# Miniprotein binders against b1l550: the designs that were tried, part 190

Target 1, 279 residues: b1l550
Amino acid sequence: MRLPEELLERARDIHSEAPSHRIKLDRVGSFGLKVPVEFKGFLLLAEADVWVSLPEGRRGVDLSRQVEAIYELSNPPKDPFSLCREAAISLLEKLNYADSSGVSIRFDAPLQDGESLKYYGVEISSIASDEIINKIRVEILGMTACPCTAELIRAYKSSEIAATHTQRSLGILEVSTKAEHPDPDKLASIIERAMSSPLRTYTKRPDEGGLVIRSLSNARLAEDVVREMIHLFLEEFGHLPEDTHILAAVRSMESVHMHDIYAERSFSLDEIRKEISSH
Short names: E, the ipSAE of ESMFold2; O, the ipSAE of OpenDDE; V2, 0.75 times the mean of E and O plus 0.25 times the DockQ between their complexes.

## First folded at step 15 (miniprotein)

Design u11K
Fold by ESMFold2-Fast, scan of step 15:
Structure u11K (fold): chain B 279 residues (1-279), chain A 99 residues (1-99)
Amino acid sequence: as target 1 above (279 residues)
Amino acid sequence: SEEELERLADKFRELAERLGYDEIEVTREGNRFTVEAERNGVRIRITVEVDGKEIRITVEIEKDGRRIRFMYVITDPEKLEKYLEEIERIIKMFLEYRE
């Protein structure tokens, strides 16, 4: 059923009215939209949020224009990074009462793993005002092995390959920059290389044995993994603007504890370079 | 190189021409160039700086007293064409939208 169009002409324009209280809102928008994206040859179902700032003198946001903006730009499906940046700018242009706009897009990224695929988490955003700030967060699982227990067992048994406990660890890299979004595959690679070993979707006994031995031979504390991630990040992405902000973190699900171990460091590129050069 | 910088300047001049800009000013200073143009109240300023294989692009769009700036730092030359197309689409949005 549709109401007569004559009613639209007589109805109040509620969104343009003064609100009950003159208070600015930071983010008003459409959240949880399903959007197809093209990522490195794959068509993926992503989830998107779109929003704008709302000034103190305006009651509401035109939500239809927000949805139209992202859907117009997503047909045909395009890469989520261009979609994110273009949609944020489009929102700001189409909703001229807004001081800022934003878009976030989340998906599981496929990564080639032998003849199979494994997946890692990606969340990106673009926030537009008088400039654009692009953010990306990558999360991927790897394996760590405890060097403390390895050393105790080596002392006890005089073995070159120490027995120790291993566990799944979640590595996290988040980057906020005025430049384009960093390549998530490169961020995922940095995280995996910082771990004792990567994880596989499927292993046969010889491959499984190899990963375990690699992990045992490359035992690392959570603190070691975070420092290595930062080191590798600077080698790959040191060209980004000096005010680029990074979060590097790892959460280790310790197999010998009832709790997790967590280590993190937040920094800007200018801050970390000064710190490293002071030593 | 000087030859590479000149080819890049031509690409950005052609981009502005495709968008319908008639009066395009290209200024070169060392390892950088700036493309400036204005049409229908939409002013663009694109600055490109080359350092070895790194290409830094800054795009500024001014319309109705509002200005937006965004940038790229390209270390993989194969991505240049993709970002040129994105820049063109973004500027086109400002040229085509009427309040």
Scores: ipSAE 0.789, ipTM 0.923, lowest interface PAE 0.9, mean pLDDT 86
Fold by OpenDDE base, second read of step 16:
Structure u11K (fold): chain B 279 residues (1-279), chain A 99 residues (1-99)
Amino acid sequence: as target 1 above (279 residues)
Amino acid sequence: SEEELERLADKFRELAERLGYDEIEVTREGNRFTVEAERNGVRIRITVEVDGKEIRITVEIEKDGRRIRFMYVITDPEKLEKYLEEIERIIKMFLEYRE
């Protein structure tokens, strides 16, 4: 049922009214939208959040304009990075009362694993005001082997390659920068390289054996993984602006304990460079 | 190289021309150039710095008292065209949107 236009003319514009309490809101928008994106030749349905700030003198946000902004840019489907940046800017332009806007897009990114596919989780965000800040979060599972248990077993049974427990570990890299979003595949690669071994979608017997042996020969604490992630990140992305902020983290789903082990470091490029140069 | 920098400057000039800007000012200082133009109250300033294989692009758009700045740092020349297209689309949004 479409309301008669005559009724609309008589209705107050509730959104433009003064609120009962004059308080600015940081984020008002639509969460859990579904938008198509093109990523590495795949057409994916991503989840999206869109929001703007609301000034103290305005009761509500024009939510329809927010939704239109992102969907107009999503047809035809484009890469999620461009979509995110363009949509954030478009929101500020279309909603002139807002001093800031934001877009977040989430999906599972395909990653080639031989003839099959594995994946990593990605969240791409852009926050626009006088400046645009781009944020990307990558999460990918890998495998870690415990060096402590390996050392105990080595001491007990003299072996060059000691048995140890292995577990799944979730690696996380979150980057916030004034530059464009860094390459998520490179970020995923850094995480995998920082672990004892990557995971595979499928393994043939020889491949499985090799994967486990590699893991055992490259045993790492969760702390080791985070430090390695940071080291590799600096090698690949040291060209980013100095005020770029990074979160490197690992959650290890320990196989001998009922709880997880977690390690993280938050830093700016400037901060970490000063730290390293002081040693 | 000097020739590469000139070609790059030309690309940004052409971008402004395609967007309908008629008064385009290009200022060059060493490995840096700035493209400035105004059309229908939309002012753009694009600054490009080249350091070896790294290209830093800063885009500033001003309209109705609002200023937006964003940047790209590219080390892969193949991405240049993609970002030029994106910049063009973004500026076009400002030019076309009227309250």
Scores: ipSAE 0.752, ipTM 0.910, lowest interface PAE 0.7, mean pLDDT 92

Design u11L
Fold by ESMFold2-Fast, scan of step 15:
Parts: sequence; C-alpha cells; structure tokens
Structure u11L (fold): chain B 279 residues (1-279), chain A 99 residues (1-99)
Amino acid sequence: as target 1 above (279 residues)
Amino acid sequence: SEEELERLADLFRELAERLGYDEIEVTREGNRFTVEAERNGVRIRITVEVDGKEIRITVEIEKDGRRIRFMYVITDPEKLEKYLEEIERIIKMFLEYRE
C-alpha cells in the first residue's frame, strides 16, 4: 500500500521540528541491519549498525537516508572494511545537520584450517567527523598449558615432557586508528602464535597427539600470552600512527578452577615505545 | 625512491582527472607530494609521503564549508590499487548531485 504523495504537502515535517527538550543525542540510527559482504573470496552475512549525531534543535533523524546509504554501497557486496569507511562518510555527507556519523559491522571470519575452515569473531567500526577513526576487534580461541604445574610434575618425576593442565583461552586484540583497519587475518595470526597452540576444527588421533605435545612443550601463562601478543603486534603494525590505541587481552578458561583467569593491557603506540625504550 | 614518487604522483593526477578535475596542482617537497584540485565546490587535497616501502596517504575533502580528513598507511604495495579505488569512490560521493 502506498499513500498519495499529495499528502506530503499537508503533513508536518516532524524530523525538522524543534524537540520537546533541547538535548543533543550522540547516536541515532538503524541497528541490526543484515548486509552481505565479500571477505577474502567468501560471501558472508554481516550485521550492521548505522548512526548519526542529532543536534539539540532538531527533533529527529532521516532514517530512510541511513538505510539507503548503506544498501546502495553494499550492492554488489564489497569488503566490509571499505563498506564501513565509505558508509560512515556517506552518512555525514547526506545528513548535513549531523556533527558525526558511525557504522559498525560484525561477522564471523573464515580462516583456513588444514583441509577445513575455522571461524573467528570480527567487529569493525568507522566514526566520521572532521576525521575518521577506524576500530577493529578480533577474538579467537587457542590453547594454553600451565607452566607452573608442568614444573611441579617435572620435580616429582623426571620426564622429557611434563604433564600439566591445558584449557581453551580466548585471545582479544582491539585497535583504534586514524589509518585503515588492520587486516583481521594478521591480528588472528598474532593471537594464535602467542598461544601454546592453536585450536583446530578437526583432528585425527595422531594429529591431536601432536597438537597436545606442542601445547605442553610451549606452556604459557595468560600474562605470557598478552606480552607475546603485544610483541608480535609491534613487529607487524608498528607503522601505524603513534596515537593508535591497542587493547590486548586473554581470558583463560582454567580447567582446574571454577573461574577464569584474565590478563589485559591497553596502550597507545607512543606510550608502549617509551616504556620499552626505558628497559 | 625518486622514481616511485613520480609514479605515485602520476597515479593521483590521473585519479583527479578521472573525477573530472581540470585545474590540478601537483607540488613536490622532498619525499612527499600534494595534489590539489577543485570542481563544483568540492576541493580535494591529497598528500602522499614515501618512507622506504611505506606509503602514507592523507585525503582532505572540503565541501560547503565542511572538511573531512582520512588516511592510509600502506606497507603492502599490493593494496595500493584497492585504496586508490576507495579514494576515488569517496570523492565521487561528494561530487554527486543530489536532488
């Protein structure tokens, strides 16, 4: 059903009217949009949020222009990073009353795992004003093995490889930068290389045994994993602007405890370089 | 290198030409160059700096008294074409006529 367009001549323009209270709103938009994206040769279904700031003197946002902007830019499907950046800029251009705009896109990224695939979590955003700030968060599971228990068991009975408890650990890297979004596959790789071993979608018994031996021979505390992630991040992404902000974290689902162990460090590139150079 | 800087300057001049800019100014200063152009009230300023294998691109777009700036720090030269295409699409959005 479509109402006659002549009604627009008599209808009030509600969105442009003064609000009941002159209060600015930081984020007004369309949340939970389903958008197809192209990622490294895969067509994926992503979820997107789009928003703009709303000035104190304007009652509402033109939501139809927000949805139009992202859907026009997503057809045909393109990489989610370009989509995120272009949509944020487009929203700011199309909605001239806004001081800022933003786009967030979430999806599960496929990663080659031998002959199969595994998946890791990706959330990106772009916030546009007089400049653009790009943010990415990558989360992937890996395995850790406890070095403390390993040493105790070596003391109890000499063995080439000491027994210890192993558990799944969630590694997290979050980056906020004025430059383009970092490659999520590289961030996922950093996290996995910092772990005692990566996890796999499928293993046969001989391969599973090898993975366990690798983990036991490379026992690491959550604190060790965070420090290694930071070291590897600086090797790969030290070229980013010095005001780039990073969060590195690990949540270890300890098999010998009823609770998890958590370690994190947030820093700017400028901050961490000064810290390392003083040691 | 000097040769790389000249190649990049040509690529960005060609990008401005494809966008319909007629009066394009390219200024070189050491390891950087700046491309400036204006068309239909849309002014662009693209600064490119080369440091070894690293290419830093800063794009500024000004329209109707508002300016937006965004940048790229490219360490993988294979990604250059992708980001040039993105820059071109973004500038086209500002040049696009809306009724």
Scores: ipSAE 0.775, ipTM 0.912, lowest interface PAE 1.0, mean pLDDT 87

Design u11Y
Fold by OpenDDE base, second read of step 16:
Structure u11Y (fold): chain B 279 residues (1-279), chain A 99 residues (1-99)
Amino acid sequence: as target 1 above (279 residues)
Amino acid sequence: SEEELERLADYFRELAERLGYDEIEVTREGNRFTVEAERNGVRIRITVEVDGKEIRITVEIEKDGRRIRFMYVITDPEKLEKYLEEIERIIKMFLEYRE
C-alpha cells in the first residue's frame, strides 16, 4: 500500500528537522546490504555497509538515497574496488550536508588451487572526505609448524627433519592508503608465503606428504610469521605512499593448547623504514 | 616514459574538452604535468607524474566549496585504462548532479 501523496505533503520532513541535542554523528547508514560484484571473473554477492556523517543541525540521514547510490553503481556489476571508491564519492556528492562518507564491501575471494578453489576473506573500504582513503583487509588461513617442539624432538631423536605439532593459523594484512587498494591476491600470497605452508582444498597422498614436510622444514613462530609478512610486504608494496598504514597480524590456533597465540604490528611505511634503517 | 607522459597529457586534455570544460590549462615540469579546467563551477586539477614504469595520477575536484582528492599509483600498465575510465565517471558525477 502506497500512502497517498497528499498525506506526504502534510507530513513533516523529520530528517531535516533540528535535533533535540545538537551533536554531530560520525557514521549513519545502512549495514548488511547485499550487492553484486564482479571479481576475477566471478559474480559474487557481497555484503556492504554504507554511511555518511551527520551534522549537528540535522536530525537524520536520507537513508533511501544512500541505498540508491550504491545500487545505481552496482548495475551492471563491477569490480568491488571501483564500486567502493565511486560509491563513497557518490554518497558525499548526493548527501551534501555530510562532510564524510564511507563504504565497506565484504566477501570471500576465490583463489585458484590447482584444479580447485580455495578462498580468503576480504573487506574493501573507502572513506571519503577532503581526501579519499582506501582500506583493504585480507584474511587467509595457513599452516604453521612449531620450531620449539621441533628442537625438543631433535634433541630427543636425532633427525634432520624433526617431528613437531602443526596448527592452522589465520594471517591478517590490513592496509590503509591514499592510493588505490592494494591487490588482494598479492596480499594473500604474502601471508601464505610467510607461513610454514599454505593450506590446500584437497590433497593427494604425495602432495599431502610434501606439504607436511615443507611445513616441518620451515617451522615458524607466530612472531616469525608476522615479521616475514612485513618483510614481504615491503618488497611488494614499497611504492605506496609513505603515510600508508599497515596492520600485520597472525592468530595461531595452537594444537597443544586450549588458547590461541596472537601477534601483531601496526605501522606506517615511513615508520618501519626508519626502524629497519636504524639497524 | 616521455612518450607515455605526452600521451597522458593529451588524453586528459582531450577528456576535459570532451566533458565541455573551458579554459583548459596544461603545465609541464619535467616528469610531471598538471591539467586544470573549470566548467559550471566544477573545477578539476589532474596531476600526473611518470617515474620509470610508475604512473601517479592525482585528481582534485572542487564544487560548491567542497574539495575531494584521490590518487592512483599505477605500476601495472593494464590497469591504466580502467582507472582512466573511473576518473571520467567520477568527474561526470560531479558535473551531472545538481541538488
Scores: ipSAE 0.626, ipTM 0.860, lowest interface PAE 0.9, mean pLDDT 91
Fold by ESMFold2-Fast, scan of step 15:
Structure u11Y (fold): chain B 279 residues (1-279), chain A 99 residues (1-99)
Amino acid sequence: as target 1 above (279 residues)
Amino acid sequence: SEEELERLADYFRELAERLGYDEIEVTREGNRFTVEAERNGVRIRITVEVDGKEIRITVEIEKDGRRIRFMYVITDPEKLEKYLEEIERIIKMFLEYRE
């Protein structure tokens, strides 16, 4: 049974009322929404958060307008990057009391892996005020091999092929920019190329042997991987605005230890160019 | 290129006309142009700069005393149409929604 619309005319407009305390809130919204997105030919289920700032004189936010904004823009499903940017802008247009709006969308991105698929993590956001700031974080697993143990075993056995421990390592690239979101497949590619070898969903013994030999022949410290990721990022995305901020990181799940190794570097494009030019 | 710049200037002028803008100003300055238009309290300013393979598009929309700015730095020509369509959808949001 639906309540009569006449009843709503006599009800108080709670959201427009003065709050108990005149305190501004930074983010008020609908979190954990499930939305369909179209990503490179795939229809995926993504998780979205939408929010706006709330001024000190207003008790609440129109949550229905927030949900309406993202769902109207997601039907039919579209790419998550356009959805993210358009929804953030739409929230400011629909909710005129807000000083800022934001949208975050998270999903697992498919990547062709021979005759199967593998997946990597993508989280994007757009925060709108007098300008838009777009952020993307890509996480993908790869393989690293320890060069220190390789050298010790080589010395011990006088072997041409280095024997060493290998482990899964999580590579992370995060970019915050005034320009459009970078292509996540390119970010994932940068991470994989920086590793000793990529990981596969499925391999047969000859292909598995090849990946192991590749990783052993391309042994890299976590520190090496981060530096290579930065180098490759600058080659691909050096055209972005100078105030673009990047985080490059790797977490190596060391197979010979109960703990992980972690390396990272945060920088702006302006900062890193000045550093590199100083030799 | 000069040809690319002229093509994009024509595109944005025609877009503004299609969206119902009557007063459209196009300004050329070397490797860039700016299209300005106003209709029903919604003002747009679109600046395009071409440098080799790179196309920079900055969009500013002003409505009811609020201004928002967003931009694209396009190095892949195949993505241009997608971003042009997104710009059109965003401008339409400001023209069509009234409280």
Scores: ipSAE 0.789, ipTM 0.922, lowest interface PAE 0.9, mean pLDDT 86

Design u12I (at its last look DockQ between E and O 0.94; V2 from the best seeds 0.80)
Fold by OpenDDE base, second read of step 16:
Structure u12I (fold): chain B 279 residues (1-279), chain A 99 residues (1-99)
Amino acid sequence: as target 1 above (279 residues)
Amino acid sequence: SEEELERLADEIRELAERLGYDEIEVTREGNRFTVEAERNGVRIRITVEVDGKEIRITVEIEKDGRRIRFMYVITDPEKLEKYLEEIERIIKMFLEYRE
């Protein structure tokens, strides 16, 4: 049912009214939108959040205009990075009362694994004000082998390659930068290379054996994984602005314990360079 | 290279021209080019800096007293065209949108 236009003329514009309490809000928007994106030749349905700030003198945000902004840019489907940046800027332009805007897009990214596909989780965000900050979070599963247990077994049985427990570990890289979003495939690769071994969608017997042997030969603590991630990140992305902020983390789902092991480091490129140079 | 920087400056000038800017000022300072133009109250300042194989593009757009700045750091030349197209779309959005 479409309301008659005459009724709309009589209705107060609730959104433009002064609020009962003059308080600025940081984020007001629509969460859980579904938008199509094109990523590496795949057409994906991504989840999206859009928001703007609300000044103290305005009761509400024009939510329809926010939704319109992102969907206009989503047809035809484009890469999620450009969509995120353009939509954030568009929100500021279309909602002139806002001093800041933001867009977040989430999906599972396909990653080639032989003739099959594996995946990693990605969240792409852009926050716009007088400057635009781009944020990307990549999460991918790998495998870790425990070096402590390996050393115990080696001492007990005197084997060159000692048996140890293995577990799934979730690696996380989150990057916030004034530059464009870093390449998510490269970030995923860094995480996988920092683990004892990658995971596979499918394994044949020879491949499975090789994967396990590789993990045993490259046993790493959760702490080792995070440090390796940081090291590899600096090698690949050291060209980013110095004020770029990074979170490197791992959650190891330990197979001998009821709980997970977690390790993280948050840092800026400037900070970590100074730290390394001091040694 | 210097040749690459000059080509980029020309491409940015052409971008501004396609968007209908007629008074375009190009300034060179060492390894940096700055393109400045104004049309219908939309001011743009695009700075390109080349350092080895790295290209830094900084875009500033000013309209109705608001300024927005964003940046690209390009290490893969193949992405340059993509980002130039994006910049063009963004500026076009400011030029076309009227309240």
Scores: ipSAE 0.780, ipTM 0.918, lowest interface PAE 0.6, mean pLDDT 92
Fold by ESMFold2-Fast, scan of step 15:
Structure u12I (fold): chain B 279 residues (1-279), chain A 99 residues (1-99)
Amino acid sequence: as target 1 above (279 residues)
Amino acid sequence: SEEELERLADEIRELAERLGYDEIEVTREGNRFTVEAERNGVRIRITVEVDGKEIRITVEIEKDGRRIRFMYVITDPEKLEKYLEEIERIIKMFLEYRE
């Protein structure tokens, strides 16, 4: 059912009216949009949020124009990073009353895992004003093994292979930069390399034994994993602008406790380099 | 490389020409160059710096009294073409949209 277009011409333009209170809003937009994206040869269903700032003298945002902007740019499907950056700029250009715009896109990224695939979480955003700030968050599960219990068991049993508890740990890397979004596969790789071992989708029994032995021989505290993630990040992404901000974190789902262990560090590139150079 | 810098300057100039800019100014200064052009009230300034394998591209677009700046720090040369295509699409949005 469609109403006559004549009614639209006679209706008040509610969005352009003065609000009840002259208060600026930071983010007004359409959240939870489903958008197809192309990522490394895969067509994926992503979830997107789009928004703009709203000045104190304007009652509302043109939400239809926001949705049209992202859908026009997503047809045909393109890589989510270019879509995110282009849509944020497009929103700012098309909605001239806004002093800032933003786009966020979330999806599960496939990662080659032997003869199968595994998946990790990706959330990206672009916020446009007089500059663009690009943000990416990568989360992937790995395995950690406790070095403290390993040492106790080794002392007790005099074993060459330390017995200890292992658990799934969630590694997190978040980067906010004026440069383009970092490659999420490289961020996922950094997280996995910092762990005792990666997790697998499929493992035959002999290979499973090998993974367990690998994890046990590479036992790491959550604190160790965070420090290693930072070290590996600096080796791979030290070229980013000095004001780039990073969050590195690990949440270890400890198999011997009813609670999790969490470790994190936030820093800018200029901050961490000054800290390290003091050694 | 001086040859690499010259090649990149030509690629950026060609990008501006494809967008319809006919008054294009290219200036070189050491390991960098800047391409400036204006068309239909849309002024662009693209600065490229080359340091070994690292290519730093800064894009500034000015329209209707507003300026936006964004940048790329390219260490993988295979990604250069993709980012140049993105820059071209973004500038085109500013040239084609009227409000």
Scores: ipSAE 0.785, ipTM 0.921, lowest interface PAE 1.0, mean pLDDT 86
Fold by ESMFold2, look of step 17:
Structure u12I (fold): chain B 279 residues (1-279), chain A 99 residues (1-99)
Amino acid sequence: as target 1 above (279 residues)
Amino acid sequence: SEEELERLADEIRELAERLGYDEIEVTREGNRFTVEAERNGVRIRITVEVDGKEIRITVEIEKDGRRIRFMYVITDPEKLEKYLEEIERIIKMFLEYRE
């Protein structure tokens, strides 16, 4: 049922009034929106949040305009990174009382794995004010093999070939920059290459054996994985603005323990360059 | 190179022309150029700097006293056209939006 349009002339505009308590709000928005996106030829269903700041003199936001901003841009489905950046700017243009706007988009990204697909987690955001800050977080599982146990077993058998515990480890790269969002596949590749071995959707027996042998021959501490991720990141993305901020982390689900281990380093590009050049 | 700068400047000028800008001013300073134009109260300033294979594009859009600035650092030439199309779509938002 649609109500008569004439009611708009009689009703007061609640959201444009001044609030009884003049307090600025940092984020007011619509969260958990389902939006279609196109990524590498795949049509994916993503989850999005949209918001704006609300000045102390305005009681409410135009919520329909917020939803309109992202839905207009998401039809037809398009690249989620372009959608994220464009929607954040559209929000600021449509809701001119706001000092800032934000959009986040989350999806599972497909990655070719032989004749099959595997998936890794992607969350992007764009925060717009007089500048735009773009953030991407990528999470992907890999395999790590413990070098400490490998060395102990080598000493026991007088063998150079290590046997050790292996486990799934979650690698995380998060990048915040004034430049466009980095390519998530390149971030995922950096994480996987830093691990002892990538994980596969499935393997046949010879391939499974090779994967295990590679992991044992490339044993890595969680700390080693983080350091390698940083090294590889600098090779691929060292061109980004110097104030770009990165978090590199690993959460290792240690197969012989009841608990996980965690290693993390956050830094800006200018900080890490000075650090490595001082050695 | 100077030839790369001239090609990019022409592409940015054509982008502004497609959006209906006229009286487009292009200013060059070494390996850098700036395209400036104004239409219907929407001012744009697009700065492009080329350093080897790296292309840095900074876009400033001003309307009704509000300014927004964003940038791209392009090392993959296959991405250039896509980002120019995105820039065009973004500027169009400011030119077409009337309450």
Scores: ipSAE 0.731, ipTM 0.899, lowest interface PAE 1.3, mean pLDDT 89
ESMFold2 (binder alone), look of step 17: mean pLDDT 82; pTM 0.839
OpenDDE base, look of step 17: ipSAE 0.770; ipTM 0.914

Design u12W
Fold by ESMFold2-Fast, scan of step 15:
Structure u12W (fold): chain B 279 residues (1-279), chain A 99 residues (1-99)
Amino acid sequence: as target 1 above (279 residues)
Amino acid sequence: SEEELERLADEWRELAERLGYDEIEVTREGNRFTVEAERNGVRIRITVEVDGKEIRITVEIEKDGRRIRFMYVITDPEKLEKYLEEIERIIKMFLEYRE
């Protein structure tokens, strides 16, 4: 049942009223929206959050206008990075009382894996004010092999390829920049190349054996993986603005322990270059 | 190159013309050019800097006393057209949305 439109003429405009307390709010918006996106030839279901800042003198945000903004820009489905940037700007333009706006979009990105596909996690955001800050976080699983146990077993058995424990490790690269979002496939590639080996969706025994041998021949500590990720990142993305901020991290799900190991480094491009040159 | 920079300047002037700007000022300084235009209270300033294969684009839009700045650092020339189209769509939002 639809209420009579005559009621609208007598109803208060709640959003424009003064609030009970004159307190500014940082983020007010619609969270958990389902949005179709087009990513490298794939039509994917993404999840989006949209928000704006709310000034101290205004009671509420026009939530319907937020949803309108992102759905208007997502039909037909488009590249999630352009959608993220354009929607953040659109929100700021449409909601003139806001000092800032933001959009976050999350999805699982397909990556070609031989004859099949594997998936990695992508979360992006754009925050607009007098500037736009773009953030991307990529997470992908890989394999690491322990070099310490490898050396111990090599000493014990005198074999060319030592046995050691292997485990799944989660690699993480997060980039915050004034430039456009970095290509997530390149970030995923950096993470996989820093690992002992990538993981596969599907293997037959000969391929599985090859993957294991690759891991054993390229044993890496979590600390080694993080340093290699940073090195590879600088080679690929060293052109980004100097104030670009990066988080590189690895969480190794140790097969011989009941606990994980974790290594990380946060840095700006300016900071890391000065550090490398000072040694 | 000099020829590439002049071609890019023409492309950005044409973008401003497509958006309906009629008072367009293009300023050249070395490996950089700036396109400035104003229409209906929406002022744009687009700076493009070329260094080898790297193209840096800074876009500033000013409307009703508010200024927004965003940028691109392009190392893959195949992406230039995509970002040019995105910039055009963004400026169009400011020109078309009123009140």
Scores: ipSAE 0.743, ipTM 0.902, lowest interface PAE 1.2, mean pLDDT 86

